# Designs tried in a protein design chat: miniprotein binders against q9k998. Part 21

Target 1, 230 residues: q9k998
Amino acid sequence: MAKEPLIRVLLIEDDPMVQEVNRMFVEKLSGFTIVGTTATGEEGMVKTRELQPDLILLDIFMPKQDGLSFIKQIREQYIDVDIIAVTAANDTKTIKTLLRYGVMDYLVKPFTFERLKAALTQYEEMFRKMQKEAELSQDSLDEMIKQKQAQANMDDLPKGLHAHTLQQVIERLEELDEPKSAEEIGRDVGLARVTVRRYLNYLESVGQVEMDLTYGSIGRPIQTYKLKQG
Key: E = the ipSAE of ESMFold2; O = the ipSAE of OpenDDE; V2 = 0.75 times the mean of E and O plus 0.25 times the DockQ between their complexes.

## First folded at step 11 (miniprotein)

Design e2 (at its last look DockQ between E and O 0.70; V2 from the best seeds 0.73)
Fold by OpenDDE base, look of step 11:
Structure e2 (fold): chain B 230 residues (1-230), chain A 90 residues (1-90)
Amino acid sequence: as target 1 above (230 residues)
Amino acid sequence: TPEVEDLIDRLEKMIDLLEEKLERAEENPDDPEKVKRLEWVIYMLASLIRYLAEEAKSNPDDPEAIQRLKDLAERIRDLAKKIKELVKRS
């Protein structure tokens, strides 16, 4: 079997220790190779043109150059490169700007090896799929988007929870106009009440779901669940 | 594997550097941003060491790597305690 070519990664990070940690993280993954490193966005632009990486791992909060300005320049010049952003801030304004500039993922500092591995594994799956398929069906695209959402939640899932099942529960919760019981949600997704309740309890623990007590006609309180409105 | 050994060597060097930088930061606590960056690096390295330690346990044929990773895990835990104490004082 022809060994698939390694994904070519450029690291842009001003802190040499963080750069070395990111290097160790990426090099531990077999699908990737680091083709260069830079400490500034200016050098990053030069190396991007010279090396033509597939992926840039970019620190947005470099002291001398706003990483957002770097992404803007990359997109304005129509440079065909994917970007995973690393950020010290999780402010909504920065995240919205990153999403508008078409970053593949964003990681909040500090992040674990597992979190970067998840991001890069998802990227590799997408990269390889797009490399093999000249055209993507809507179903194939939907699967890629769903995998990206599911796997972002996978690394932190308690033992005995599955990302696919979690995603089904979330999707059902997103469609709810009113809070529903674990039994009702379970019927809708084809799961036992006890199983659904484990996922709902998880989602409550991470602050994504709100539990309320609804008193039915027979005076026993029923636990109902809805997504937290952010 | 030679790859794991090289990675362990690089981890040891990074921990040595962190110990030196942390000692300097304890002597000169006036840069909270520097302390925060050290805390991040310690956190990130601790995650990699844990991952490598679990991977090495699955391959019992390299007892030396397992022991080296255990030692690194202890060293990074000690650094994590020290940096947390420093952050509380800053």
Scores: ipSAE 0.766, ipTM 0.914, lowest interface PAE 0.5, mean pLDDT 86
Fold by ESMFold2, look of step 11:
Structure e2 (fold): chain B 230 residues (1-230), chain A 90 residues (1-90)
Amino acid sequence: as target 1 above (230 residues)
Amino acid sequence: TPEVEDLIDRLEKMIDLLEEKLERAEENPDDPEKVKRLEWVIYMLASLIRYLAEEAKSNPDDPEAIQRLKDLAERIRDLAKKIKELVKRS
């Protein structure tokens, strides 16, 4: 009923009380609809393929299931779904691993409604922006044709890790036989789609990478990337 | 609204369940992990009840919903007090 389609959410949580709280939290927010709930990662994988959600709210530390393994499988199988992770642990190693696997956000139990609302609001903003970027893809291609060289070299990157990460992305691009999506490149180098896209956008802006639109078997066109060849 | 009424109904059912589980835990506090999980759920539900109560005060066209939310807020606050006492005993 809205002009913008509802974001379809799958909830994966083994504790029935926490799952019901998650349901109530998400259902209170406009812009989202719950398309399924599961108690295990194994059923979560089945439901992800069956229901094709846009977003998964995933409990990482389920007693019988490993949420990190679930995320790895999603990425290895090139399933196009975003993940917001929920965990009982707040250690740096786990957080870094989740971010590298491309989760959109990370929540520590117990969390407030306001915290989840903030995470989902940020996600919705990004989701809608990506849809608008796909709509404007022809304009983006026209701009690229007009601009042959890199823009003025400004270093917006944080010190350290991002420079190393940029090199990893460049090295993977050098290995490609054909253009690949940000998601595919991210899986190859162990980085989130969003993270890799930021590096690819930078490389595109400085004239080292070409973006193209390719069409999948179904759904929206997919942005693919390759190095410019001299 | 129908959506708010449904949420209030579900909050009430959840609080009923929490009250039952807390009574069992108070009589037999044999599992600290169960108590901790109850504490998590109480904390999270309290945040939603507070949010709905503030939202309802902004649009006081439904006095029944406002009163139900006030009643639930009192019940969840009482649960929070009881669970903190139980955690101190363990």
Scores: ipSAE 0.730, ipTM 0.889, lowest interface PAE 0.8, mean pLDDT 79
ESMFold2 (binder alone), look of step 11: mean pLDDT 80; pTM 0.757

Design e3 (at its last look DockQ between E and O 0.63; V2 from the best seeds 0.72)
Fold by ESMFold2, look of step 11:
Structure e3 (fold): chain B 230 residues (1-230), chain A 90 residues (1-90)
Amino acid sequence: as target 1 above (230 residues)
Amino acid sequence: TPEVEDLIDRLEKMIDLLEEKLERAEENPDDPEKVKRLEWVIYMLASLIRYLAEEAKSNPDDPEAVQRLKDLAERIRDLAKKLKELVKRS
């Protein structure tokens, strides 16, 4: 299996010592990389748009700026990023607000390395599962688009071409054990050479038919056609 | 490994800084919020040092790292003790 891409983390924390501790904690864990650090929610908004992290580790109790305001802005602007909140508050109202804003987890300071490791490990499991499901969904969508385009080619013929006649020409081409001229195909299908040529030109233009020069017993080349494989 | 050695170097720098801040706090008592943040940082660093020390002992490819982490663990424990005594007197 291919190695998983690293989860890209933005750290938002105003205290330089706590920020360095958070950096060391995250960098110890495989599966994660820090793409930026900021000291304020305002700078955090700028960096979130610039760096497009997968996850933000956000200290909501910053003395200058309210981390709850940052989360509110992220959600109101529909920015697709996950948040793990770090808080000094353990009151029910703050916790309910964090949960209402859809944070993935919350950590109460002071927390151990083991607690952050547990939160990030749980997050990584969810992240990898969602990434796998998205890849499968993309394959299904690609197949639907491919099928729709193929059907449109048969349903949208150039003016002057009939679908039933085109089918007859295709069926005759499928029966060939060697390439045949437009005149030969026309005799088999009951069409004039010029009419068959119009269908063969269309089929060649969409990549279904291959034209070649075939030499007879006399050695003069004749344009012959056969169905292209694939 | 180089990554673990970098973490140990940074832990040592943080502990050096904490020792300086605690010495200054003992001489000139400071903002209680700053003392609380020192307590938080000491607690969190202690947990990482403990984790790294246990990891290093179970994989003894670098006995120097084990010894450095052991020394840092003693220093962080001393800081925690000194901080508790400072809070008790204050």
Scores: ipSAE 0.742, ipTM 0.889, lowest interface PAE 0.7, mean pLDDT 79
Fold by OpenDDE base, look of step 11:
Structure e3 (fold): chain B 230 residues (1-230), chain A 90 residues (1-90)
Amino acid sequence: as target 1 above (230 residues)
Amino acid sequence: TPEVEDLIDRLEKMIDLLEEKLERAEENPDDPEKVKRLEWVIYMLASLIRYLAEEAKSNPDDPEAVQRLKDLAERIRDLAKKLKELVKRS
């Protein structure tokens, strides 16, 4: 089998220690190769043109240059490169700007190896799919988007929870017009009440689901669940 | 594997550098940004060491790598404790 070409990564990070850690993280993954590193966005722009990386891992909080300005410049010049942003801040304004500039993902410092691995694995899956398919169906695109959402939740899943099952529970919750019991949700997704309850309790613990008590016809309170409206 | 050994060597060098920087920070506590960066690096390295240690446990053929990773895990935990104590004093 022809070994698929490695994804070419440029690292832009001003802190040499953080840069080395990011290097070690990326190099631990078999699908990637680091083709260069820079300490500034200016040098990063030069190296992006020279090396033509597939992916940039970008620190957006470099002291001398706003990483947002770098992304803007990349997009204004129509440079075909994907960007994963690394940030020290989780402010809504920065995140909205990153999303508008079409970053593939964003990581909040400090992040674990597992979190970067998840981001890069998702990126690789997307990259390989787009490389193999000249045209994407709506279903294929929806699957890629869903995988991205599911895997962001996978690394922190308690033992005995499965991402695929979690995604099924979330998808069913998204379709609910009214709060439903764990028994009802379980019937809808083909799972036992006790199994669904574990996923719902997890989603409640991470603040994605709201539990309410409804009184049925027999006067016993029933726990019902819905997605939290953000 | 040679790749794991190289990575362990790089981790050891990074921990050595962190120890030196932490000692300097203890002597000159006036840069909270430096301390924060050290905290981030320690956190990130600890995650990689844990991951590698779990992989190495699944491959019983390299007991030396397992021991080296255990030693690194201890060293990075000690650094994290020292840093936490430094932050509490500041």
Scores: ipSAE 0.758, ipTM 0.908, lowest interface PAE 0.5, mean pLDDT 86
ESMFold2 (binder alone), look of step 11: mean pLDDT 77; pTM 0.727

Design e4 (at its last fold request DockQ between E and O 0.44; V2 from the best seeds 0.69)
Fold by OpenDDE base, look of step 11:
Structure e4 (fold): chain B 230 residues (1-230), chain A 90 residues (1-90)
Amino acid sequence: as target 1 above (230 residues)
Amino acid sequence: TPELEDLIDRLEKMIDLLEEKLERAEENPDDPEKVKRMEWVIYMLASLIRYLAEEAKSNPDDPEAVQRLKDLAERIRDLAKKIKELVKRS
């Protein structure tokens, strides 16, 4: 089997210790190779043109240059490179700007090896799919988006919750026109009410699900669940 | 594996550097931002060491690597305690 080419990564990070940690994290993954490192966005632009990386791991909060300005320059010049952003801040304004500039993912400092591994694994899956398929169906795109959402939730899953089961519960919730009980959702996904309730309680705790009380014809309120409309 | 040994060597070097920097920061209260960055690096390194230690337990063929990772896990836990104490004093 022809060994698939490694994804070429440029690291842009001003802190040499953080840069070395990021290097160790990326190099532990078999699908990636670091083709360069820079300490500034200016040098990052030079190396991006020179090395033509597939992916940039970018620190947004560099002292001398706003990483947002770097992303803007990359997009304005139509440079075909993907960006994963690393940030010290999770403010809504910065996140909205990152999303508008089409970053693949964003990581809040400090992040674990597992969190970076998840981000890069998702990226690799997408990268390889796009490399193999000249055209993507809507279903293929929907699967890629769903995988990205599911895996962002996987790393923080409480003990005894499984990502695959969580995804099944989410997918069923996405298809609901009206709020349903844990019993109804459980029947639809083939799970016990108590099991589904654990996943729903988790999703409620992370703000993805809204619980409401529906009063049926006979006296006792039933808890119903739906996705929060963002 | 040579790759794991190289990674362990790099981890040891990083921990040595952090220990030295932390001792200096304890003696001379430095920039709070620098202390915060050190705390982040310690957190990130601790995650990698834990991952490698669990991976190495599944491959018992390198007992030396397992022991080195255990020692690093202890050292990084001690650093994490020290840096938390320093952050509370700053």
Scores: ipSAE 0.767, ipTM 0.912, lowest interface PAE 0.5, mean pLDDT 86
Fold by ESMFold2, fold request of step 12:
Structure e4 (fold): chain B 230 residues (1-230), chain A 90 residues (1-90)
Amino acid sequence: as target 1 above (230 residues)
Amino acid sequence: TPELEDLIDRLEKMIDLLEEKLERAEENPDDPEKVKRMEWVIYMLASLIRYLAEEAKSNPDDPEAVQRLKDLAERIRDLAKKIKELVKRS
């Protein structure tokens, strides 16, 4: 209905007056729609599965079920929803716990309209950016990441290593289905084992390559190399 | 402006409710947690009223809305003062 899809919000708050204020705050902001409201965490869990909101505005301290247990259940069940927490507590331990569970933001009651607007505006910017990036194919995204990392590493190359040679080694590593030894990689790219090992050691030091020990001659394992998977 | 008029109506209803609740609390002591929640609601509503009032002044083609928001701002400030007095008496 809007040019951009509306962000679907579930409100979880036990106090009717606070809930009405939250509703008015969110409804003042374009880009969002309230798909439901609940007064308890238990009802909130049911509604989350039923409505599949993008974002939950969650009051942490509800009488029947505290919101920390709600967040724990959401994360343990791998439910794909973002959470902005609302709390009466401002102690460091509570805030660190909320951040550890991956909330997008936290608001301490009482908060101003301007504070909620800032939190939701920041969230909307992230939401829209991620939506655009999700339209990229996985191949295109992988290619962009590999090119960016390879280019940055070449700009910081240690003395004695050449960018063209490093690229040859990287390209061979990208072609591998299985980890290979420095000797095998060197044979494939036309480089001496000692030379290839220097490039592989560099790539390992910057986190692009991992080394493993694999079965070989008795008493002497063979070092093999492959591109590191994040 | 229909959206603004709806918000102003809802703000007015909330303030009416708060005025009634505070009057009753002044006559008979209320639960401290209920008083605290009224303080929270008053603070949050004040921020929205302030925001809407500034927005309405920038677009002065609805003088009725501007006046209603000014009246609500005065009422919410009075509520804030009354609830402070209530806390002092308890």
Scores: ipSAE 0.771, ipTM 0.904, lowest interface PAE 0.7, mean pLDDT 81
ESMFold2, look of step 11: ipSAE 0.758; ipTM 0.899
ESMFold2 (binder alone), look of step 11: mean pLDDT 79; pTM 0.749
ESMFold2, fold request of step 12: ipSAE 0.752, 0.765; ipTM 0.898, 0.904
ESMFold2 (binder alone), fold request of step 12: mean pLDDT 80, 80, 80; pTM 0.767, 0.771, 0.767
OpenDDE base, fold request of step 12: ipSAE 0.759, 0.762, 0.760; ipTM 0.912, 0.913, 0.912

Design e7 (at its last look DockQ between E and O 0.61; V2 from the best seeds 0.72)
Fold by OpenDDE base, look of step 11:
Structure e7 (fold): chain B 230 residues (1-230), chain A 88 residues (1-88)
Amino acid sequence: as target 1 above (230 residues)
Amino acid sequence: TPEVEDLIDRLEKMIDLLEEKLERAEENPDDPEKVKRLEWVIYMLASLIRYLAEEAKSGDPEAVQRLKDLAERIRDLAKKIKELVKRS
């Protein structure tokens, strides 16, 4: 079997220690090779043109250059490179801007090896699929989108919980004016009571959901759930 | 594997450097951003060491022992940096 070509990665990080850690993380994965490293976005732009990487792992909080400006320049020049952003900020404004600039993923510092592995594994799956298929079906696109949504939350989730399902449960909980049963939430999101109960129990365990016992007309206590008001 | 051995060598060097930088930070606590960066690096390295230790459970006993030693060293650094962050 022809050995698939390694994905060519450029690292842009101003901190030499963080750069070395990122290097060790990426090099532990067999699908990737680091073709260069830079400490600035300016040098990063030069190396992107020179090396033509497939992927940039970009720190957006570099002191000298706003990583957002770097991404903007890459897109304005129509450079065919994918970007995974590394950020110290989890503010919604920055994240929305990153998403609008078409980043593949974003990692909040500090991140684990497992979290980077998940991001890069998803990227590799997408990259290989796009490399092999000249045309993508709607089903193939839907699968890629679902994978992207699922893995962003999977590394911190117990086995058998899925990020997209968790997000659906959270979104439904956010819309509740009153606590609801797992059965009611399950009906609203199209999931079995037992499935929703697993997600609710997880959210309770991490302190995001509050469980109360309500007594219905039939005298059996019903467990109801709501988001904890922070 | 030679790849794992090289990675362990690089981890040892990084931990040595972190120990030196942490000692300097303890002596001069005036840069909270530097302390935060050290905390991040310690956190990230600890994750890689745990992963490698789990992967190596059936591997070379020498590599397993080296990873155990690194895991201990990084835990000690994590305790020290946490105390430094509380004082800052």
Scores: ipSAE 0.763, ipTM 0.914, lowest interface PAE 0.5, mean pLDDT 86
Fold by ESMFold2, look of step 11:
Formats: sequence, structure tokens, C-alpha cells
Structure e7 (fold): chain B 230 residues (1-230), chain A 88 residues (1-88)
Amino acid sequence: as target 1 above (230 residues)
Amino acid sequence: TPEVEDLIDRLEKMIDLLEEKLERAEENPDDPEKVKRLEWVIYMLASLIRYLAEEAKSGDPEAVQRLKDLAERIRDLAKKIKELVKRS
């Protein structure tokens, strides 16, 4: 249901009539917006850096500079932009060269509106799929950052506490289905009550453990511990 | 529909320009690169006109009529340019 961001397109075409046709073709399609137009590859390089488009519709056969040189520069400078090429040549050598440069598609002039629509529709499907995959990768990175923060807590312990022992206490706390006393936890991990209490007090002080007073047998409250609901 | 009306206006302006340029090209056919580029533009515009006309059939009879008028003009241009390209 969410409105998808528009795909930002730069048009590079030397002939002003062909450029106006390209503009009309792209503007007819939802999902795309033209962020700039240029008449030369040199201007195209400048505008690519300035506007950072998602997609370039590039005419290969421009009088001042061929578009193959433009693609080569984009790739050599590691500029992350997708290219759909427009060419007057339909020979196998030209097509293989464009494919070697990693263009998303190529159109042979003259092309129909339906051909451009097909190319852009296919590109949009791929663009949206990659956008979804990037979101999943970000979730994976966020999980890694949370794990690193947890490890940093273990690496920054007060004098007298040891990471291995703290890990044992944390693992036992993770296994609990109800709060337990320091003595109960100590029996389970093989540590003296006073030792376990030192670790539990530390964990409470950094907000990882909750302590409560439980009124058990015969009047004396006893301190019980569990992992804090995060 | 405002976007379609804008496209139809721009198509008309392009066809006006093509008619002027083609008449000049008929007088001086020795410039084959200019003729070829006119042929490309005519072909590409024709495809958009056909597409828009088919879309407009479902609910915009004024747009359909305007597009039919433009289609006739582009068809005449296509016939003339094909003859010029054949002679090159």
C-alpha cells in the first residue's frame, strides 16, 4: 500500500527532437521522474555526479562523444548508476560491447513507445526487488550491531569480574522460566552465592537483570533475579 | 487526463515542427543524416500516438479525436519520409 519512491532518470541525447520524444515516453510512465537532461556525455558526467540518478537513458551515438566512452568512464570511476543504452547499431559486436559494460537493456533506434515501456517496466521490477533485498540486509546489519554492543558489555567489566563467569550467569538466567535466588542460580552454575550475587548486582546496575523481593517461607524476604524484559 | 492533454499538445507541436522540417528536407535531400533523424522521430511519435489513442478509447472521446487527427498527420509524414530515405 505504501507509495514507492520514483525512479530518478537522467536523459542523455544530443538531438533535441529525439530528446523531447524520450521525455514524453518516460513522462507517460508512472514510477519514474526525469531529474535532468543533457546533450553531451561531458555534461552527462557532471549531471550524474550532481543529481545522482538511479537510471540513465543514454544515446550511444552522439556527435561530440560516443556514449561508449561515457559508460567506460562511469564504470572506471565506480559510479553506481544503472544504464539503458539507445543505439543506432544492431550488430552483434555493438550489442556484446554494451553487455560487457553491464547495461540493463538496450534499445535500437528507432524504437516504439511499447519497447521503452517494456524496458522500463522490467527495470522497475528489478529495482523494487533490489530495494527489498537492501532492506533485509539492513536488518541483518542491525542485528550484528546489537550483537556487538552486547559483546562490548562483556569486554568492559569491573575489576574482579570475569567474562567467562559472567557469561555462565547470563546463560543460566536465559534458561529460567521464573525468577530465582542467587543461591539457586549458584547451585546451577557451580558458583558460590556471594560470587553469583556480585555478577547479578553488576547485571542489575547495567539494566540487564531485574531484582525483586519475594516473601517465601517463614517471613524473610529473599532476593530473586530474572532477565529484564527488553 | 491533464497529463494526457499536455502530451497531446506537445505531440501537436512536434508534428508542426516535423512538417516544416520535412518540407525543407524535400527541397534539399542531400543531408541524409537529417532525413534519418526525422524518420526516427516520426516512427517514435507514431508509436506513442497509437498507444495514447488506444488508452483514450476507454473514457476520453475528445482525446481520441485529437489523437486520430495527429495520427493522420504522422502517417502522411511517414509516407513522405520513407520516400526520401529510399532515395538515399
Scores: ipSAE 0.755, ipTM 0.902, lowest interface PAE 0.7, mean pLDDT 82
ESMFold2 (binder alone), look of step 11: mean pLDDT 79; pTM 0.756

Design e8 (at its last look DockQ between E and O 0.67; V2 from the best seeds 0.73)
Fold by ESMFold2, look of step 11:
Order: C-alpha cells, then structure tokens, then sequence
Structure e8 (fold): chain B 230 residues (1-230), chain A 88 residues (1-88)
C-alpha cells in the first residue's frame, strides 16, 4: 500500500569504466537509486556526510586511497551506513578483515551482474524488513537479529561442527527460561555432553551464548549456558 | 523497454570505448594493469548482455537482436584481450 522509498546508493570506484558498469548494474534494479559517484575515499567521506546514503558500493583496491582505510574511518567515526565491498583480492586475510569491519557482503572482481543482483536483492530484503519492524515493534527487530546471527554462524562453522546440529542446539537454547548445563542441554537434544559443549564453546566464542557458574551443594560450581539477550 | 533500450545504447557506447582502448593497448602493451582492467570490464559487460538477452526473449525481438550483435562484439574483444595477455 505505502510506496517504498528507493535505497540510496553511493558508488566509490576510481576506474571510470568499472564505475559505469556498476552504475548500469545498479540502475537495472528497481529498488535502488544512485545518489552520487566518487573516485577516491577522501571524496567518498565528504559525499557520505553530504548525501547520507543508505548503502555504499566500495571498491577496496584503489591505487591512491586504501578502501580498507575508508571502512575503518566510517566505523571509527560511527557513521551509520551499510557497505558492500568490491575487491580484487580473494585471499583469506582480506576477506576476514572485511567481515570484521561488518560489511554486508563482498564481491570479488571480476563479478557477474547476477552476483551483484543477488547481493543487492538480499540487502534490499533485509533493509525493508528492518524498516517495517522499526515501524511495528522493537520485539520483531530482536527476533530478526537472532535469525541473522544463527544463519551466519551455520555457514562459517569450525571443523567438526555441523549446521543442522548447531541449529538444534540454538533452538533448545531459545526455549530456555533459565540457564542450563551442557549435560542438561545434551539430554534435551539427544547429544553427548562433550558434543554439546563443542557447540556451546563455539557459540560463546562468537558472542551468542554466555556462560555462568551455578553453585551446587556439593563440589565445584556447574557451568551453565544461555543465549545472550542484551 | 525504454529503460532497456537506454541500457543497450550505453552498452554499445561502452563496447565502442573498449574497442578503442584495446586497439591502443595492442599498439603499446606496456601496461599490464590496464589490460587486466579491460579484461574485467569485458567479463562484467558480457554478463549483463547475457542477462538482458535472456530477459528480452519473452517479448522484445529487436532488443534480442541488438544484444546478440553486442554479444558478438564482446566475444571478439575477449579473443583480442586473450591474445594480448599471451604476448608481452
């Protein structure tokens, strides 16, 4: 019923030909509008403040201005803008750095139109969901964040952990009204304590679960776990 | 369709520019970074041409023909850039 506003995009890309290709790619998608284009990270900082874009499509590998430095500045200055990174590098170190700075997605050059369309379509779905839930209730936003965190963690698992099993442990944790031990959770899910503890340690390491000590009558305190609900 | 025709016009202009730049690079192949950038742009444009051609099959035969012509030009550019990468 209500007309949805276009997502406002700033392009930061130093190569004029790549810039025009990205412009054509974005303009093919009906939910987006390009509010500006820049060739350097310094100009990009100025335009970000002036135009207040929703999304920046940022080329990381620019000869004169390091795109990683741009992202660092955006995050250090707490500028509220989403970033999709474009990079020439496909090495693990660069990708891990981009993910730690909280980019929404990353694309390795050369990329297809289909790949950019997929990234922007996924971003648009998230953008519209957050917009509607800000209008409806804060409780819906909390549920969306839980789903996103759980899904992302299932795709980037350490060796020896399985996505389906991780989901089962998360679902049991979501049902708890009090913290429980790995042994108790294991009985509820049908897994050995040592197996459940591997999943719980992973979830604690990524910040989704908190561990606490619960005092018993005999012996040492028992480690208990619950979802972080901050 | 008017927006698709505009994109096809812009694709054609970009391919004109690529042909010009590749010709220059063939005469003076001292810049491997320029050659790499041309290769990337060729790859990305080919993907958009392919996507638009598939979309146009459902009802725009003139657009399909224009995109087919552009696809042939982009394939020729891909051959030339591959040859350039082999030399020097």
Amino acid sequence: as target 1 above (230 residues)
Amino acid sequence: TPEVEDLIDRLEKMIDLLEEKLERAEKNPDDPEEVKRLEWVIYMLASLIRYLAEEAKSGDPEAVQRLKDLAERIRDLAKKIKELVKRS
Scores: ipSAE 0.738, ipTM 0.897, lowest interface PAE 0.9, mean pLDDT 81
Fold by OpenDDE base, look of step 11:
Structure e8 (fold): chain B 230 residues (1-230), chain A 88 residues (1-88)
Amino acid sequence: as target 1 above (230 residues)
Amino acid sequence: TPEVEDLIDRLEKMIDLLEEKLERAEKNPDDPEEVKRLEWVIYMLASLIRYLAEEAKSGDPEAVQRLKDLAERIRDLAKKIKELVKRS
C-alpha cells in the first residue's frame, strides 16, 4: 500500500517552550510532519509561502501580531492552507471571528495531548477524504460536519456521550424556568429518556446540573433536573 | 522504540528547564504571565507523560521506569506552580 503522504504542519508560536511542547505533541502522531516553526506571524507568512504547509497550528495571542490579522492576510491572499487556532481566550467574540475566518478547529490553552490528538485526527480524516474524493456527497459532508462537532467535546466526555448531544441537552436546560424530568427534556430535544439520563448524570457528576426529587400525583418520586445557578 | 526514547529525552530536558524557571519564578514572583505560561506547559506535559505511560505499559521496562520518574517530577512541579499561583 503506498504510504499516504504526511500532512505538512507549520507551527507559529512565540514561546519556545510551548512551541517545543506542540512539536512533541504533533510528532507523536504518525500522520503529520512539522516542516517549519516560527515565532512571529510575519515570519509565519514568509514560511507559509516558502514551505506551502497543509496545516498551520497558530497561536493567536502572540504579543507582536494579532493572530486574527494573520488569518485575515492568509484568506485575503487566497492561500490554500488550513488553520487550527490556539487561544488563551474563550470569549465569544474571538471565537465567532475565528469561525468566520474558516479555522478548522480552536484549542483553548491549556489543552491536553488528547485534545490536540482529537483535533488533528479529525483534520486528517477530513484531509484524506477530500484528497480521495473529487466530489463530496451531502451525506459525506454531513458526516464531516458531525465529526467536527462531536470530537471538539469528546475528549473530556465519557465513552458513549457525544458533544453535539450534550450541547443540545445544555441548551434545553438553559431554557428551563423549572426543573424537568429526563422524559420531558428528552421529548423537547427528540431523545430517548435513557439517552438524556446519561447526559444529565454526566452533567450532575461535573457539578453543572442539580437533581431534585419531585413527587407527582401518582406517588412515585420523579427525578427533575436544572442547571446549577453559579 | 528509538522514537519513544528520543521523546523521553526531550521530556527530561523540558522538565529540567521547567524546574529552573520555576525556581527563578519562586524567587522573583513579579511576572504573573510567566507563572501562567509555566502552569500551562506543566499541564500539557503531564498529559503527554500520562499518555506515553499508558501506551508503554507493555513495552520496555526501562522506558516505563523513565516515564514513571517523569510523571513524579511533573506532579511535583504541578504542586509547586499551583502554590505559586495562589500566592500571586
Scores: ipSAE 0.766, ipTM 0.916, lowest interface PAE 0.5, mean pLDDT 86
ESMFold2 (binder alone), look of step 11: mean pLDDT 81; pTM 0.770

